# VH-VL binders against q96nh3r1119to1242: the designs that were tried, part 1

All scores and structures are predictions.

Target 1, 124 residues: q96nh3r1119to1242
Amino acid sequence: GIHPVYFCSTHYIEMLLKAELPLVFSAFHMSGFAPSQICLQWITQCFWNYLDWIEICHYIATCVFLGPDYQVYICIAVFKHLQQDILQHTQTQDLQVFLKEEALHGFRVSDYFEYMEILEQNYR
Below, numbering starts at 1 at the first letter of every chain, in headers, positions and changes, except where a header shows other numbers; Kabat numbers aren't used for antibody chains.
F, E and O are the ipSAE of ESMFold2-Fast, ESMFold2 and OpenDDE, as the mean of both directions, binder to target and target to binder. V2 is 0.75 times the mean of E and O plus 0.25 times the DockQ between their complexes.
Where letters were taken out, [cut] stands.

## First folded at step 9 (VH-VL)

Design e1
Fold by OpenDDE, look of step 10:
Structure e1 (fold): chain C 124 residues (1-124), chain A 121 residues (1-121), chain B 106 residues (1-106)
Amino acid sequence: as target 1 above (124 residues)
Amino acid sequence: QLQLQESGPGLVKPSETLSLTCTVSGGSISSSNYYWSWIRQPPGKGLEWIGSIYYKGWTYYNPSLKSRVTISVDTSKNQFSLKLSSVTAADTAVYYCARQPIYGSYYFDYWGQGTLVTVSS
Amino acid sequence: EIVLTQSPATLSLSPGERATLSCRASQSVSSYLAWYQQKPGQAPRLLIYDASNRATGIPARFSGSGSGTDFTLTISSLEPEDFAVYYCQQYSNWLTFGGGTKVEIK
């Protein structure tokens, strides 16, 4: 079965994504797979092979000091960072491959602290 | 320093296929940090993005041109190419190749000199 | 499609004067906006990216501001080499350019 924490997180991701990034949410729907599946892969691997070591440390530190909900907020922030790419890869029908195989180039956790604080205020 | 150079025929007949190649020097096309793009400019008019390619072969086209555009990459030659089919006089333009940073920064920081392609019978 | 409208179409000024160019988007592009300079017979040159970041090698007299739908390129004091056509470009949703503003000598 699916762990209760995972279940709650997946629904939370879907809800936030739909509210914050509706175009990205629609892109996933058109592509036929759930954004929470990608987030699960990122989180379970601690963003290994997706972020460089410094950003992984930032991710871990953020979750430790600010709370586990920031796992979800960081995922939303990553999708915000990737919004243009996600839309493009939806058109080329290779979104899943793109998200699973490519690193998150240019993403800096610190660049999205303000955004994540807003998410926390609105949804926590 | 990075340099881009367009090459190909300057004259194409209507209904034929426009074919151009961009040769990149001073840097590798096999970079995960950039797309490689084609932009055109009709005489006396503004700029229009045609499409971009990633070194893995993934392509991204302007929706208005998608049905006629094919962009390819040859990493062994450090080149990428543009094919535009079924051309008309409206496709007469200076064609530029350019480097495009990725992941939220889709501006064009390095450009070729451009090559004029005239569509005429 | 996001449409970028640049104004004015033509700006006539003298060297040493301040130039203010506007770029308005049909919908929000956040800060995903670039400015280019193009001289006759040359390729466009990147001036500003992410609305306000000056590209490498660009003189300090060039500055960009704005967010959302309204953006401005400012040339604090026009040099003779600054008379050219200027384009804005958004990269929030696909890639589109403005129609350009021609800065000409008065």
Scores: ipSAE 0.308, ipTM 0.804, lowest interface PAE 1.8, mean pLDDT 93
Fold by ESMFold2, look of step 9:
Structure e1 (fold): chain C 124 residues (1-124), chain A 121 residues (1-121), chain B 106 residues (1-106)
Amino acid sequence: as target 1 above (124 residues)
Amino acid sequence: QLQLQESGPGLVKPSETLSLTCTVSGGSISSSNYYWSWIRQPPGKGLEWIGSIYYKGWTYYNPSLKSRVTISVDTSKNQFSLKLSSVTAADTAVYYCARQPIYGSYYFDYWGQGTLVTVSS
Amino acid sequence: EIVLTQSPATLSLSPGERATLSCRASQSVSSYLAWYQQKPGQAPRLLIYDASNRATGIPARFSGSGSGTDFTLTISSLEPEDFAVYYCQQYSNWLTFGGGTKVEIK
């Protein structure tokens, strides 16, 4: 498959988060948990145990047909989907457990295609 | 002109709770652009971040102090507050309140004048 | 926890000389580092953010450089008001300060 290390650098993730989701960016910095740690885990596992099977297929298809940088755009979309949860779990100090061990319930790749196209236009 | 001013008792007995309030003037504490922070400096020593609060009540605490710290905000008074429980002589310090941008870098751009709090019996 | 080590602890110089202050991080902080000046009896003042950017109103004689683990604050020509204590602060993961470097008159 898709090679995750090339597209999930700390700098690139942090640049996009700072620009697109500044409260999420801030929460990671204030929590001592780097966003690239969770993005690498999601990408290397192809979201196995995080998404249901059909959404994993959408993830793979999106990256194959729209380009490998969509691995990063999908991670940004997941952070956008989870923004309120991330801020709340920063308050309860279990952010790392939440992101590493819980499913991404309610996330659908198709709900974020338009957003990811805008990310591609602005940052590719 | 934005100004921050610390207030509270300058003397606290051991095992009691240290309570300080920071009053913000010349600007609004209800801002989506800033955290509001407490930092302390023991006499003759360096600086230690205690914690920060967003005006909606979201808090971030230094892990070394987390079990003893509560930071709160009162937007109607344009104030935020610090409570540090179970104090000892090691908590004697100058306490500063400060403003911290959310968008951009997480330095402290405006500081209060500081207030010395001494913990002694 | 990221530990910041500042060196030297004390730097004795005369007005007009160049001061070079070092800050080393125990792990990479990328460019997320700020410098502060503190005079006796005063609150710290922000000088530099993101390793190299001067804060608003800071004179051009102050400059910062470095990335990763090794950072430098340079004062190109010391003025009498520059004799103070200087602190670095990282904001890559949590918020920690260095122990300070005192710049004093020789």
Scores: ipSAE 0.038, ipTM 0.681, lowest interface PAE 7.6, mean pLDDT 87

## First folded at step 10 (VH-VL)

Design f6
Fold by OpenDDE, look of step 11:
Structure f6 (fold): chain C 124 residues (1-124), chain A 121 residues (1-121), chain B 106 residues (1-106)
Amino acid sequence: as target 1 above (124 residues)
Amino acid sequence: QLQLQESGPGLVKPSETLSLTCTVSGGSISSSNYYWSWIRQPPGKGLEWIGSIYYSGWTYYNPSLKSRVTISVDTSKNQFSLKLSSVTAADTAVYYCARQPIYGSYYFDYWGQGTLVTVSS
Amino acid sequence: EIVLTQSPATLSLSPGERATLSCRASQSVSSYLAWYQQKPGQAPRLLIYDASNRATGIPARFSGSGSGTDFTLTISSLEPEDFAVYYCQQYSRWLTFGGGTKVEIK
């Protein structure tokens, strides 16, 4: 099941993001806040107001059936999806506002199943 | 061997724009492994990071200076530049350009010799 | 902003002595800390990165240790060329430098 203790692994999120999306990782560091803070926000709210209902259901189902670690993998997948936007909003110096207030337009959990499986294999 | 060299006016009047260029030799600025950064040091004081740029044009600025700083890159000339607007005497410093690795390590491994910029009327 | 406090401000030692320089962060920077040496009229030179990794070409007498908020640069036996100002720098959140420690000859 979904357990808050597992996604509170800030170090795991940081490590994974650093390895998989180094430019995104650097964007956070150079913007002065941690990616784990954003992940915690998403997960705590169950991606409410960030994803549409169907994708929220996909998120929940994925975590229930595949394990709580997929909370982290989904966050990494979201960062991957948003990579270009993240870098652009770093330029405009509104990255934190963008990540906290904007919906995750176009993100589909199912599009990143293969990617998340790779993450699990490499980092589990 | 990688070398960085700062160039630009050593004297700028208050309220004007400080403009410097860093020329990189012995290596390509279009490397995916590095940012290119500006750091300054007022006379007799410590170091302050100004900002960094990726070869693609992505920039990161010090929050204390972001409203006045513009960093640009010219890959064709293997150069990157700094513009600091609305300068005051507080902006008098030796300005360094430097190479900054990415991928989790953001130190400065190669530095220019630095150029003194004095803000005076 | 993460503030790095270096101590002491000035360290007076003789050649051959051990130098211990401290850098304290206002909050944890993990191991994202570098040390630099700067001589008068010169640009800083990277000594240590990631808290404990010696940069290429840096003599073995230089070593870095620490994690989180407390870091130390050690020069096991000072050489005449080691008298300079030393700065720490964090890259956990943005990039900031310490105020520096001047190692001067006694």
Scores: ipSAE 0.312, ipTM 0.801, lowest interface PAE 1.6, mean pLDDT 92
Fold by ESMFold2, look of step 10:
Structure f6 (fold): chain C 124 residues (1-124), chain A 121 residues (1-121), chain B 106 residues (1-106)
Amino acid sequence: as target 1 above (124 residues)
Amino acid sequence: QLQLQESGPGLVKPSETLSLTCTVSGGSISSSNYYWSWIRQPPGKGLEWIGSIYYSGWTYYNPSLKSRVTISVDTSKNQFSLKLSSVTAADTAVYYCARQPIYGSYYFDYWGQGTLVTVSS
Amino acid sequence: EIVLTQSPATLSLSPGERATLSCRASQSVSSYLAWYQQKPGQAPRLLIYDASNRATGIPARFSGSGSGTDFTLTISSLEPEDFAVYYCQQYSRWLTFGGGTKVEIK
């Protein structure tokens, strides 16, 4: 698939998760699975195996028109969307498999535009 | 001043369920800033984290114990509880409840006084 | 599982001496390490968090240092109340404690 325009840093992803989604941050921490690892995988594959084609177009358009930092904000929005699933899969010790192979069902970039704008305002 | 107090039976038979309650006073268990945790210490030995609960009910368990552990919260009583099933003599320990910040520095800043639970026939 | 190895197991010293306690992690924990003091019959008390930050109310004679895999708790001049067991705890992956170092009177 399409090579990523932006590469996430571990520090920046962890900072945003600690502030915005502390339960998700704890889940990754307890699992020993770094949030940046899955974010980098999603971004380097342009979500090719994770989103429907229409949503991949929304992702690309968002990053092109609003800037590469939106790659990070989209990842945070995905974590927000999946929060309950992430918490459950942490306890069953299959979080990494879940996020790499079957996550993101029902996620739409457009459902999170307002949230991502708030993230940009607060953390840019 | 925040205080935590463990309570429950001090003697449990093998194969039965150990059940303890921690009562929080001088503060609210419904804080968004904290996990509430159980830690144990076998006599003369070191410390082992058992698990933690957020006031909404979300739990995180030590992977080595998770098949036998249930932690629950009752916000109306300002309490959280531990159940450990299928106990053996190896589960004999002093059990502590503790408060744990949620913000990525997962140390334990307030501890209960501890209660000894002995598993014996 | 991250294993924390504390050394020495026992440190026999007199009041006024400097105590140096070691905690070694089986893999890097960055700076995610805390130190606790436990006196007989009492719960542990937090001394140091994030490797080097003193907890509120902890005397300046306690200091922590290190990062990655090698950590040190230093008590610059032992007071009579400092004779206790000291534990390290990591929070980089799950939560584990070291086996403890007992600081006892010579």
Scores: ipSAE 0.141, ipTM 0.740, lowest interface PAE 4.9, mean pLDDT 88

